VHH binders against Type II restriction enzyme BgcI specificity subunit S.BcgI (bcgIB). Designs and how they scored, part 5

Target 1, 341 residues: Type II restriction enzyme BgcI specificity subunit S.BcgI (bcgIB), of Heyndrickxia coagulans (Weizmannia coagulans) (q07606)
Amino acid sequence: MNNLIKYSTFLISDLFDVVIGKTIDGNKAQRNENGTPYITRKATRNGFEFMIDGEKEKLYSGKLPVITIGNETSKPFVQEFHFFTGTKVNICIPKLDLNRNHLLYITTMIENATKMFSYSYTINSTRLKSLKILLPIKGEEPDWDYMNTYISKILSNMEKNFDVQQNDGVSDLRSLKDLSWSQFKMDEIFSINSGVRLTKADMKPGNIPFIGATDSNNGITEFTSSTNASFDGNVLGVNYNGSVVENFYHPYKAVFSDDVKRLKLKNYPNNKHVLLFMKVVILQQKVKYAYGYKFNATRMKEQIILLPTKADGTPDYEFMEQYMMRMENKVVGRTTEKEAD

## First folded at step 1 (VHH)

Design d12 (framework vhh_8dlx_2)
Fold by ESMFold2-Fast, scan of step 1:
Order: C-alpha cells, then structure tokens, then sequence
Structure d12 (fold): chain B 341 residues (1-341), chain A 124 residues (1-124)
C-alpha cells in the first residue's frame, strides 16, 4: 500500500504575521564585517548581501527563525539571525514556535505556490497574506512532525553522501532559476538495472554492503560475502518498492535487493555530484507518489524529469556538477562552522 | 481552455447512495490520470482515490469499501459512486487531473487541473 498523506490548504496569514522590513537603502548601508546581516530582495545567497552597521530602530530583532521574501523575486529564505532589510522585503513571522526544518518545508510550499502564477508574478504583503499553500495534516492541524522529519532526512542524506571537505574549483555560479529547463524521460538519462534477490538465509557474513529498499542507513541492511548479478558500485540506488522513491548514491561496491533499481548516467561520466543532483530531482516526485501513484519499473523508465538544459537542448551536466559542489561546500560549512553562541 | 465541471451534488439522507460526475474539456482526457478529492467544512483536503488512464483504480484505504471511481473516455467523464453516506461525508467534492506523461519536479502538486467543486450535504 502507498503511504497515504492527507493535505490541507492554509493561508500564509493563518500561519504567519507578515510585515515589511524597515528599509535601509543600499546607498545608506555602512558595510562592517563585524556588523549585522543585511538581507535584500535578491534571489541568491539566502538574500544576504553583506554585514552592516544600522540604526537599532530598523533592525529586525523579533522571533527567530523567520522567512524573508523579496517582492520582485518571490524567493523565500529562512533567516536564523537578526537582520536589517533592504527595499521591499517581506518578513513572515511564525505564529507558532516553529524550527528551521519547519520553515524550510514551508519555503518549498511557498515556491511551489508562486511558480504556478509565472516568473513575472510579483508578491507584495497583501498577495502574500492571501497565498494558499498545501501542507500535510494530522487531524486538522499541519503535521509539523512530518515536515521536520522530511527535511531532517533530506539534510542527513546530503551530509552522508558528501566527502567532509570543501570543493575547490567551483567556477559556475548560476542559480537554478536563471537556467532553461527541459523534460527528459528517466530512461533517456539513465541505464536502469534491477537488483537481484538474495535472502538472509543465503547470506554469508562479510564486508560487502547489502542494499534493501529502506529509507535509513544509506539503504544498508546487512553486510555479506555473498554476491550475485546485482554486485555493482558507483550507482544511484532507487527504491521502487518499500520506501518508494527514496534513493542513495553508493560509491562502494554492494549487492542490491530486487526492490532497488541501479541507475548510471548514459551520456556523461558517472559522477558523484551529478548523481546527487539527480537524487534531489527524483525525490521531488515523492509528493506525486504519496497521492496514490506507484513508482514501479514501467513508470520509472517513462517518468519525466526536468533538468537544466544547454542551448543545444542537452542536459547541462556541467552545471549540475558545479551546483552540487557548491551545495556540498555550503553543507560542509554549515556543519563544521562554529555558530555564535 | 481546460475545464473540469463537477455535478450531482446536493442534499441526501444518511445511508443513501450518490453518484458524482465530472465533465472534462480542453485536454486529452484519455491520456490523464484522474482524481477525486474532498474537503469537509473546517477540515483539510482528503484524497479519495484515482483512476489511471489505463483504467486501474486506487483508493484511500479509509474509504475503499464506500466508493467506486470509473471513467468514460468516449464522453470525457469521470464518476464517483458513493454508498452508505454518513454525515461525515458532507464536503465539497473536487475532480482533478494529473498527467503521468508530464511531471514538473519543481512543483510538489500532483494535479495539473482542478474543478470548482460540488457540495454534498448528508442530512436528515
């Protein structure tokens, strides 16, 4: 049976108090590396421009974390530190005690709602207050535990699949919204091969990971010395049974359950960062399959995915690689950088 | 222009049956998976079930014994048959279309098109 999630629509104004930040014009901003974050309507780098000195009266010093959204860009960001704002920045202050993971989930739902209108749609405080977003529910209330767990798993999976080092050689700084996107069938992008059944009774102890259709421990359920035709490595293992759509990059050699499909790139060197980009693209399908669609072998091959595309109509694998290197650097920096206590 | 128009709602007594219809136009109906979704007063959206373009049906386990979804591709019509209606079935019922050929990964929504809804009131 599919994991059936119930959803409800909520007005932003039901969940947040929406205010416009007290503006400091960029021309009046006094840059100071030891100052306070200056958040603008920009659609990149979490809205952050630089650190400034500013008048205390113009500082957002209220409840944290909050969401900021620029009027022209409609791009939502989670802010975890007090900040000054540039022109036309909306601040969404939660009515409940919500954590960073709750707000990251909400930003995704806001993006989904605003993308339905068009790239030219602008969001002012009046429109934002009236915006409806779709959230999972438990009873009649948003399922905050589900949202927290969902984001925690995504972040945990990204961290576990990254080498604990920053990448040198990032040269492509384009944002996702600045790219052309085109539709591709998964079987155009990937070679898709089935795992092969191996029962616990047939497994001899050893050091080779056995990959099952689970959403925990990178899919690893056992360690064995027994192998079969599924013995493979440097693949994206995608569950099409069990924890459907969950997927993990396996740089090591492993034996794969018949409930797991092994994916490799057809037209680009099989690359850790590109496969981690694909992991996120495939995970975006999870909401569709929560509404009763099955992610079976037939649908996996025919599944349409949107990918960044070069002018010649082919996937921009170089961008995908560069983007994931930047995200790895950001995640590593976030996990290793000491926070101000 | 894409349109989904629900009909067949109204006031019905508890224990009775009711069939809702959804007339589709402006897209290739036979190529789309179709859904029924409801919203009771003061509550969230509840997915009832779907029917794929192949004719295969899947239902909310809480509702499976009480509902049947069918389609007639020759008339571009989706149906929801409801039996043994209870007061808790009072809701606005929506039909929705989701394409299996085109999935926008940048969007979390499964439904490409929605109807306006039809109100069902179960009352004595």
Amino acid sequence: as target 1 above (341 residues)
Amino acid sequence: EVQLVESGGGVVQPGRSLRLSCAASGFTFSSYGMHWVRQAPGKGLEWIGNIYYSGSTFYNPSLKSLVTISRDDSTNTLYLQMNSLRAEDTAIYYCAAGSEEFLEWLESGDYDYWGKGTLVTVSS
Scores: ipSAE 0.000, ipTM 0.111, lowest interface PAE 18.5, mean pLDDT 74

Design d17 (framework vhh_8dlx_2)
Fold by ESMFold2-Fast, scan of step 1:
Structure d17 (fold): chain B 341 residues (1-341), chain A 123 residues (1-123)
Amino acid sequence: as target 1 above (341 residues)
Amino acid sequence: EVQLVESGGGVVQPGRSLRLSCAASGFTFSDYAMHWVRQAPGKGLEWIGNIYHSGSTFYNPSLKSLVTISRDDSTNTLYLQMNSLRAEDTAIYYCAAESWEDFLSYLDEYDYWGKGTLVTVSS
């Protein structure tokens, strides 16, 4: 936000105690919807796999919030509740009393520092302790107030009219296994509109989010009062350059980079739950691109996605909406509330 | 104990065909999407393709005309059919499993890997 902000480098070991989680083997994990979060080395969904039962000896029950980072993916996530860990998960425990916003800022800086790592390059606890991250400073110390304010502004814009709440009216309890799945081209499902180039030099400061082709901070890279033909909202923003297939739902109005496509449903009311289901479907392509699956920007329209399908051959949008409502209710009810006992 | 055991590798002449198998045990095979991945000497991993529980297949476009992936859920076996083998197809071939139930939790990695089977394409 301010061009006069000074930055310096800090070691992760200066800010955190780094430990390895006490592993529960996936084969021994007992899935229980009323259990405790199971955090793995995965690069999506906050590292959260599912809820499990496990031995209390293996539970991370220390200081919260913390950052978890998988060995292979190097993707950092903030954890606000106690959890079990899968294989090769590092836990970064803050030495100072840092809040969620401080840690969210630090996760962005860790991602920036580790973006040079490929899938074949791992971040073990030794490498993580030696990792240098760039932080804003006030004097010779990290500027925690700046970090808190920056993230608060991002979250305020992201969540302004996007309440995470218990959804009433859930009546479809079918599992994913009970469904028929069929292939659809993305241009059959979505209207796809390009973002429009707007350089930082042409941006005037303001409160409108600018969405770039990044995989952090919900795609938000800047805040501006400048607008162009990409000014839009209630869309799924999908990266086709940069962090390819990474995508975010934007309930607010924003300006979109020419590296981001704006998607809206063609044949169903454009709503957050169906778009969040589509987010996961599109993200399932990520591993293919990491392992040498090639595409160009013009192929987004031709990209095949797998969707639950009704007997008439059309996508089961009602199921997608109901399923995502159920998942949201489960997360809100089990991971965002303090345990009563 | 989860196991994925690849078989069918060996030395094969250019232009020939080869079928690899992957025998799965210790988990509910029909609940998993199955992948084939290879690693040529001195190179990184290359994704070949996958097959979902439904039988739907996706392939690396550079390999689509040369390979076919299939599965037999009654025998917990995954197959890779390779045609018109070239010297550049020399690699260790791995099968890997991805949980279908982890739909909301897509990984950049697979839940289970086999130990691999070596295919050498040489005259």
Scores: ipSAE 0.012, ipTM 0.491, lowest interface PAE 8.1, mean pLDDT 78

Design d22 (framework vhh_8dlx_2)
Fold by ESMFold2-Fast, scan of step 1:
Structure d22 (fold): chain B 341 residues (1-341), chain A 124 residues (1-124)
Amino acid sequence: as target 1 above (341 residues)
Amino acid sequence: EVQLVESGGGVVQPGRSLRLSCAASGFTFSSYGMHWVRQAPGKGLEWIGNIYYSGSTFYNPSLKSLVTISRDDSTNTLYLQMNSLRAEDTAIYYCAAEVTDYGWLDYQTEYDYWGKGTLVTVSS
């Protein structure tokens, strides 16, 4: 019928050697139009900033093609020429002999997997090595022939029409400084559900993320095949113990520690953009909980947050959604499309 | 090279008012929420309050009637106005910046920025 292609998850570290480029600071880079490409954490133009002269010891002169990913933008690019790197650029060197089309497919899968990290948290070499991407399989291995054929077909179509997926529904251009703000208790905004204890002794190895009360790796501490009543997705996971107030949006399904609360919107369709706005709002409370502020038994439910408000005194969820869509478009560099007939 | 420098402390008589300042540099001050925290001799740290980049304030309920937090984004300066000072207000006062850019989806770091503090002594 229609399920002709099977998929499985692969770690970036299984497919690539991940290294950090030998840094040349942009302020110290010697520009030369006849020089070598200088690749930065830039989210546009393939990471390319300008051509430079540099010491050969700082040149990436290894295997090609490779993928580069800036820490702050998390935008992956395929590099086909040797290059110098700016600050905090990861280089993913394929372990197999992969061509440009293979890597373009992989960059799409990396983008999908890192999209949420680029909003909330930087992607560094440790997080990148631990990143799981979804790939088509042939037997137990990635289906490289399928990936090559798929991208070849897409590129042929794109030569006539350029279409980049983006958040096209942005119509609210108001700035945060133009808004009225009001106080709300978190239990007025969110349904708040506890995670459920799962001990190491009860945890079998697998591919489901286990979310603990940490400030690292998007809260992911383990991968398991064991599930319980906390198995959930499309939630904001907020640390109740441990790294208190730290929080992460989980678009995937995961198992949540009893030290993590799972939050969903009560009075608006639960969506990633509003939850990412709420992440930033909740983080504004971190200092008060860290330094001697009294904890009560229901602190999360009673926690006051400040939100943009409509004239009727209700939260302006539509603004929050639109604002985060705009920020996403700016961060990933997808604010314009090129279209031919 | 983030720097936060508190000033305006000193010896103050009970019942008087005092304004503390915090001069910020090395980051986009107007994008960050700012906090005041104090530590009395032999006590732990006590959160006083914060001011969002929008100018909206949130205070420790125990201190709300006694303090006012404000900011001047044109001079990158945070203020703490204290009224009706008591002996119990004797403390080192710190300003702090969260690495969270409230409206801009800042890329989370594990560093919170703190000043070195300014001493306020309330005595005769």
Scores: ipSAE 0.000, ipTM 0.238, lowest interface PAE 14.9, mean pLDDT 75

Design d28 (framework vhh_8dlx_2)
Fold by ESMFold2-Fast, scan of step 1:
Structure d28 (fold): chain B 341 residues (1-341), chain A 124 residues (1-124)
Amino acid sequence: as target 1 above (341 residues)
Amino acid sequence: EVQLVESGGGVVQPGRSLRLSCAASGFTFSDYAMHWVRQAPGKGLEWIGNIYHSGSTFYNPSLKSLVTISRDDSTNTLYLQMNSLRAEDTAIYYCAADRYGLWYSTDESEYDYWGKGTLVTVSS
């Protein structure tokens, strides 16, 4: 019955030594095109600002690859070269010998734990050390082979899509400003299914995540072997009680509280990247529901969202997918600044 | 650099009134919902209320008509007026900012920015 990949939570401090980079203030940085990368707390360009000269004592010259995360932006980036840091940059140094693919998987889980687009979560070293992330397990340890294979497959698929675009004469990459946007009701876009109540008395211990209406740990409140009609995966879980409108993408199978709605795309293959685009769009409705309105099933179905639209009046799902893939490419360091010769 | 700086705390007698201020800098204040949150000794965070960029206010029902929140976007300042203070109002008072205007939260991770807090002691 349950031959599913098991997941568990791990503290960042269990997997990484978290340090604050030895700061060089931007106004004191000596720019040199032949120098060393200067990584800041910025949310773009892999954190890269420019090349500088600096004192050896302030250089991060330790184990590579590592993850950097700016306090203000909360965006995790994988660094494959030694670097200097600006103000308030955390460096997560793996305790094990992890490769680039392992760290890319972990950056995705960190973003899922914090809110992908830095709308309200501010990281500092204390919060980062106490952050729990969901990882696949083998026995009781993280399943590193699974993570490596998962990212390798994604990168292979992204390269394939990139090559197709190049072969088809890709000359214009449209930004969000170049698109027409139209209004859609959520029930036009999503199938919306309720979670199902499961009491503590009926929960048996196990490794299946139980998703509650919380804003922490991807919504995970318990681990159980008990299942009900809410048992589901590859969904966007949206809170309609508790931390209203908060939502998380669940690639794994989980049991969902009756306070959480499970969303899947109706008119497009249910796709991770499109659902991650929708996460941001739905989160923009926080203001409305902060006015004391419940985000119940009826209101969720009738909720208006703005989406990029094709000339035929339908949502531009292909754009949403490619846009999110480009964001992942920034995370993987495929920017010109990171790949500069 | 983003900063929220609370002021106006101190020792006050029961039954009196007190006004707290929060000076904001380093972000576009007028785009943010602003909150007051307090923590009494040995207790968790208690949400007092908020004021949106629109000027709309919402309050914790348990505090009823005891508090008023206001803002001055021209000076980037948030205010909390407290009336009929009780010993139970002794707490550290924080101002906090968020982009989307949470109407209730006791989780500090929900807020974009926090002040360092100001202590209010109500004693006779």
Scores: ipSAE 0.000, ipTM 0.100, lowest interface PAE 19.9, mean pLDDT 75

Design d35 (framework vhh_8dlx_2)
Fold by ESMFold2-Fast, scan of step 1:
Structure d35 (fold): chain B 341 residues (1-341), chain A 124 residues (1-124)
Amino acid sequence: as target 1 above (341 residues)
Amino acid sequence: EVQLVESGGGVVQPGRSLRLSCAASGFTFSSYGMHWVRQAPGKGLEWIGNIYYSGSTFYNPSLKSLVTISRDDSTNTLYLQMNSLRAEDTAIYYCATGEYTIEVYEDSGYFDYWGKGTLVTVSS
């Protein structure tokens, strides 16, 4: 039951009508707390500066929601209300009826496509129209249902975190910038074991999670009573086909697809926080594999990762654990609408 | 099959120089522009510079005085020479090429092919 997620590239101009907002200069803007949102090219606060009164001719009053993106900042934001624009703000108007979740997914893909040019703040309407983004496909068209479900799950998970109790016993407050970092091959850090093929025809209903090469639902695609040699738990499941490099910590026992590698720490007890630190480190490789490079067993073993190290040159697992405990505590205080994060 | 293999990374002291290499195969190397990009721990990709098939080079303005990109079309090899290395230069360095090549250093495009990367650690 491995519904592999396939991706294809799409031009922004294939999915959106791109126009430039009719400018109201900030120095000429008439501030009014009961007015209309004024959106600028800023990279924070959803592009929002303040509320203004403005001429009806200059109001964006068309289809909603839309994406706005400033020429110099290249930061895309979803707008759900009509707005005025400052200088050099592009408006991407969807050709199809897309909801907020669809557009949030697309903003992430736009950011991923431009990330390699972090020194460059320049994206004009011509560059934006010619920008290619990777999207999941169903047939030959974008898989809008998948995108909607993906974002809905992320938002739902963030909401659940408001109920989580904070971890006690955090004592290491060191910054990532204050650490020594060294290279390690993944096969020196992890035992790496393959999942084992189990077809839908061979699956019987049950309560054991089946883990596929997907980036949704923690990798869970089915629940079964059927088991094989992949039956395992307390592992990091890393996709090497499908949603390549996506990975999830599985504290429970599950059956793993042959498209998923099961990773366990060799030289430190497997625990949630260290494996979640490793999840973030491994995800840093995602960008280079986004365009069809397979993260197979040979490449996974040879892959170099950067880890914080102690003076003796070994990984600082205690720091990794403490750092992730702090991050988990921090998540309890987050909101689902932090677009600048 | 297009392949790019970076080499030459390692641990180097601040203020020193280091030269990285990228061995290319599976395409007509002399006909394509080549790029260097890097990724520091926990950060996004940073474009370093490119060299066109003509030999013309363009650099990230923040790095222009610290790096030199060159190529040897007879051996299908791309080079990155780095001087006066700083702790902030600690990163995985990638060789890349693509159909959409950067025309000037402010312009942007996609990278179709990437190497696995080579780690540079600047520490005393």
Scores: ipSAE 0.000, ipTM 0.156, lowest interface PAE 17.7, mean pLDDT 75

Design d39 (framework vhh_8dlx_2)
Fold by ESMFold2-Fast, scan of step 1:
Structure d39 (fold): chain B 341 residues (1-341), chain A 123 residues (1-123)
Amino acid sequence: as target 1 above (341 residues)
Amino acid sequence: EVQLVESGGGVVQPGRSLRLSCAASGFTFSSYGMHWVRQAPGKGLEWIGNIYYSGSTFYNPSLKSLVTISRDDSTNTLYLQMNSLRAEDTAIYYCAADEGWYEDEYLDSYDYWGKGTLVTVSS
């Protein structure tokens, strides 16, 4: 309610055994879509490159879940399946039996710790072992129950609005190459509202996600009980500063940094599948803004994006929705003809 | 070890055509989406287009009728064919790679960049 949460610092080496994955060079990786995940030092997509076949002795087949962190990128990711590693990937194996929620909390604290250092900060096994992270405590020990409850509440709030059920209504099987594409200004497609600055001094601990201009952890950088005029949900959060153009769909209610713009569809029912399609087309602008160009409100409103169009020249929102439903069904292993067998 | 090396730039007359190449090494080229990007003198980066793992191409709408992007996975080479060149096309041309191993155009990051090749269009 109004309880003060106590915090202390812990070394990564106190909580994890840190090892370097046994390397399979990308050029020697044997790709197989039915194989095992190949995790690299990339800062995106959970470190995942593609599926491969590899020798058993190079497979990480130990305790799960674990955290992986690439050298130079310093981005932590939770891995829930066994995997092969590319070059310079650190694996943080918990010394205690920690669940996914514990590790998700830890990844946020690792990222916060690394971001507090210079922009040239790189991680290696030595620096990672010596890294201190801030955790809630119960007595002298990390408060694992608090961390689990904290993340569980966030996930529960996500589930209320985040329809994770498989989609049965897929009927449009057209591929992207079968479509006509046309230009649209983003302000023609979206209502665009700014986030609102919330300083650390004004931020009280709580269970509401705070969305910053980052490319990791779905944009979530903190959890707060403080709210302001940015409190919103069922929105595509697009970074205009920081990790410019990176964007995430937020089905839950959150507080948004002034570095994040909140987008909703103007001319179609606001839904997650169309917004996830829009995520892909907006990301195509990433190169344009890579060198310190801010994606400010004026530029965002005037930004041209390419969308599939119907014969009448309007965006083919129905295709976008159906396409993303098909992609979601692939991820969950479902087909459009689920009971034909 | 990862390298992207652009070639084929130089001085060309207005109205002419030019083909640029990008030789890739040190990564699994066939698993990556590839992009062409240019930067005119004193201006910002302009995205030209991309080609994904599947061979699907997307172009900047202002350039769609003027350029064609193709790839040869057997030689790890990306190509940009440019037609009807104008003085405004004078720029450094870069190739870039992202993690586009999926059949769809899901882009997360641009992982690698070449050093660029200069194209000067003048009479």
Scores: ipSAE 0.000, ipTM 0.112, lowest interface PAE 21.0, mean pLDDT 76

Design d45 (framework vhh_8dlx_2)
Fold by ESMFold2-Fast, scan of step 1:
Structure d45 (fold): chain B 341 residues (1-341), chain A 122 residues (1-122)
Amino acid sequence: as target 1 above (341 residues)
Amino acid sequence: EVQLVESGGGVVQPGRSLRLSCAASGFTFSDYAMHWVRQAPGKGLEWIGNIYHSGSTFYNPSLKSLVTISRDDSTNTLYLQMNSLRAEDTAIYYCAKDIWGSEYLFEGFDYWGKGTLVTVSS
């Protein structure tokens, strides 16, 4: 009867057999347009480089679909066809019979789990096996049905958004380089509300996300049935302690740590795409806050951010919204992109 | 109140070693993984490594030959041993508490120290 989703952590090694692909060196690969996919450590195009001929002994011809992830890029991709691998490509072979949607959900959770190390952390088979990811649960096991329906819904919604933009054409063709930018104080743009302290000792287990001052898993650190005055949704949660300036959009209701500020737009309908644009803008302040600074209410209110502006000097919220919708469409294109045979 | 206080920074000559300490209070230190992170002038944050409550360590591959992380749970102290220091190791060094404990679901940071400056120069 409770529709809120519970989560638990799982090791990659609990869910997958992790092996390194039998390497074909790129400079020795024999290209053939009628051949087999060659998957490398590249962070784009699903890891796909080109089609090759290769020795059958080096072909991954096992269970499908699987996840591939390069050591240096740490970018996970779902593979639905048998393939050859370049240097240092990990193959995560599911222990259960999982479909494409299950693995797409897992790739998102792998990316979320590695986000805190994005500055210079690399993943190898040992670290990948010990990587913990957060998954929805049913009992004590991953809720595979939930993951499947979640991804199906996301892909369907993204397709609808793409079709609308494709049919209408691009209404705003401006790039970031073509814009006029002006300075705004954050308190001119946002209503800013504090989170409220809730210690883990005071938390009762439940289904409501608890948002902490972290840069991982969209800020979610625990799930609780305990609520307080911070219980809120449709906000940008911005950290001012811990992982300072890191921020996440929360469309759902959650309880927010006193180390997280909840931001909503003052002069434009509060929506996902504008807040995701603001996420990137706020992150540009990270260098200023070299951990010596807390992004407290006074400093956050007075913080200057640069925003695209209309000729009258007001923020161009319509541009921000359309720009982020276009970026979302590009991400969807890369996620589903595999070169046709 | 959770507090993390780094110490041991200062000016050090290239090729020498330095050990940083982080004194932790306000939580059960032995239940949590701990991390070291640094920020060089004009650069972004760089994760150095972590140590789990079990004593298992994971390092940034770019730094693993140069650093060792250890902990003393009896004194609630985290250490970073740095060897063969280079000018490029000049940075503010931070210790950070992992969210990970018996009641937290995954790795992430919830508290950081104020940092200690290490300058590697002649």
Scores: ipSAE 0.000, ipTM 0.117, lowest interface PAE 19.0, mean pLDDT 75

Design d5 (framework vhh_8dlx_2)
Fold by ESMFold2-Fast, scan of step 1:
Structure d5 (fold): chain B 341 residues (1-341), chain A 123 residues (1-123)
Amino acid sequence: as target 1 above (341 residues)
Amino acid sequence: EVQLVESGGGVVQPGRSLRLSCAASGFTFSSYGMHWVRQAPGKGLEWIGNIYYSGSTFYNPSLKSLVTISRDDSTNTLYLQMNSLRAEDTAIYYCAKDEGLLYFGESDWFDPWGKGTLVTVSS
């Protein structure tokens, strides 16, 4: 009986049209958060640098999805949206109508094929066209159904894992064994500012949230029109009294109790996803403070936290952002799913 | 340096069971996923399955009822349990390290590193 999966080698040029993206130099790129993705030859973040405005003639606006591969890094990424390219980015346009799962399988096989070459292996369009990858076959053709099913099951297993861990979100960071982690003092990472006392007797009714040291309702205890020096937004509010180390991200402007410390990133743009990553990291310190060791301003500054770290010893803020975006996308995909898997 | 050494092959009669081992060294075994792959005489490579660092397994659908992959992180050893062996299972069996960031489901490319272990299913 022949019910075993067979494999054969295929040239990239048999499966894809390989072109070089029309280059926009990074120095000439005009950043715009409402713009179009700018994809470079980098080995991380799906090749994504930032959103830009660019000339329409330099936009890749063809068939989607596609694979992009930087010359120097040889890292393949699937792109599902139209994009601009930096220097030396190859675009692999499928000859057949392939979906995201097919291309994710193929990126894995491309990585495997390029890994077999020495560290000095540089991919260019000529080498890429001549690259052979190993694919499962049905008859003499690639087994696209198998590839789709294989990736779909991996993604389903990932989703199940994240769903279980989201109900107990602290456990996700403990399982990230493959990352390099280093110790940092909180005052190296955050500017830390106190809230300012505002009594109920001094509060006038209004629509500004008042943040107290509670673990419920996002820390909101009152709504007021009264303000003081604590009036602030886009912060992580961390309780140092009451429900100690409980913390919440506040994208809106609010007035903060003197029992709450306001944290902002020192060396990275203050953003929701990185601060939500930090929320989980800070919560892991709860055990230390359960037995009367109050989380005061001095102890908060000197508190050691473990963060994913780049080879140069600095925190990997880009990883933190991407990790939380992936987690959010999985939750959103599960709750707003209007199209089949 | 990454080293993988497969063992446990040999001549086995049809219908019997066999367990293969893969001894790993040169990396933090508990942090990486592992694959089993085989090559029958005159045929290409056939993927059998993988086990993630978490212990979750994913199998070739054609082989799922016939094989079980497991790991012992305390001894840096990967296992392949094969049941109801048939003549078609005659092959050289390789283990391979999954590369990349291996929180559950990050990557599953592979490359055989060892000499493999020969399994011959014959009377």
Scores: ipSAE 0.000, ipTM 0.115, lowest interface PAE 17.8, mean pLDDT 73

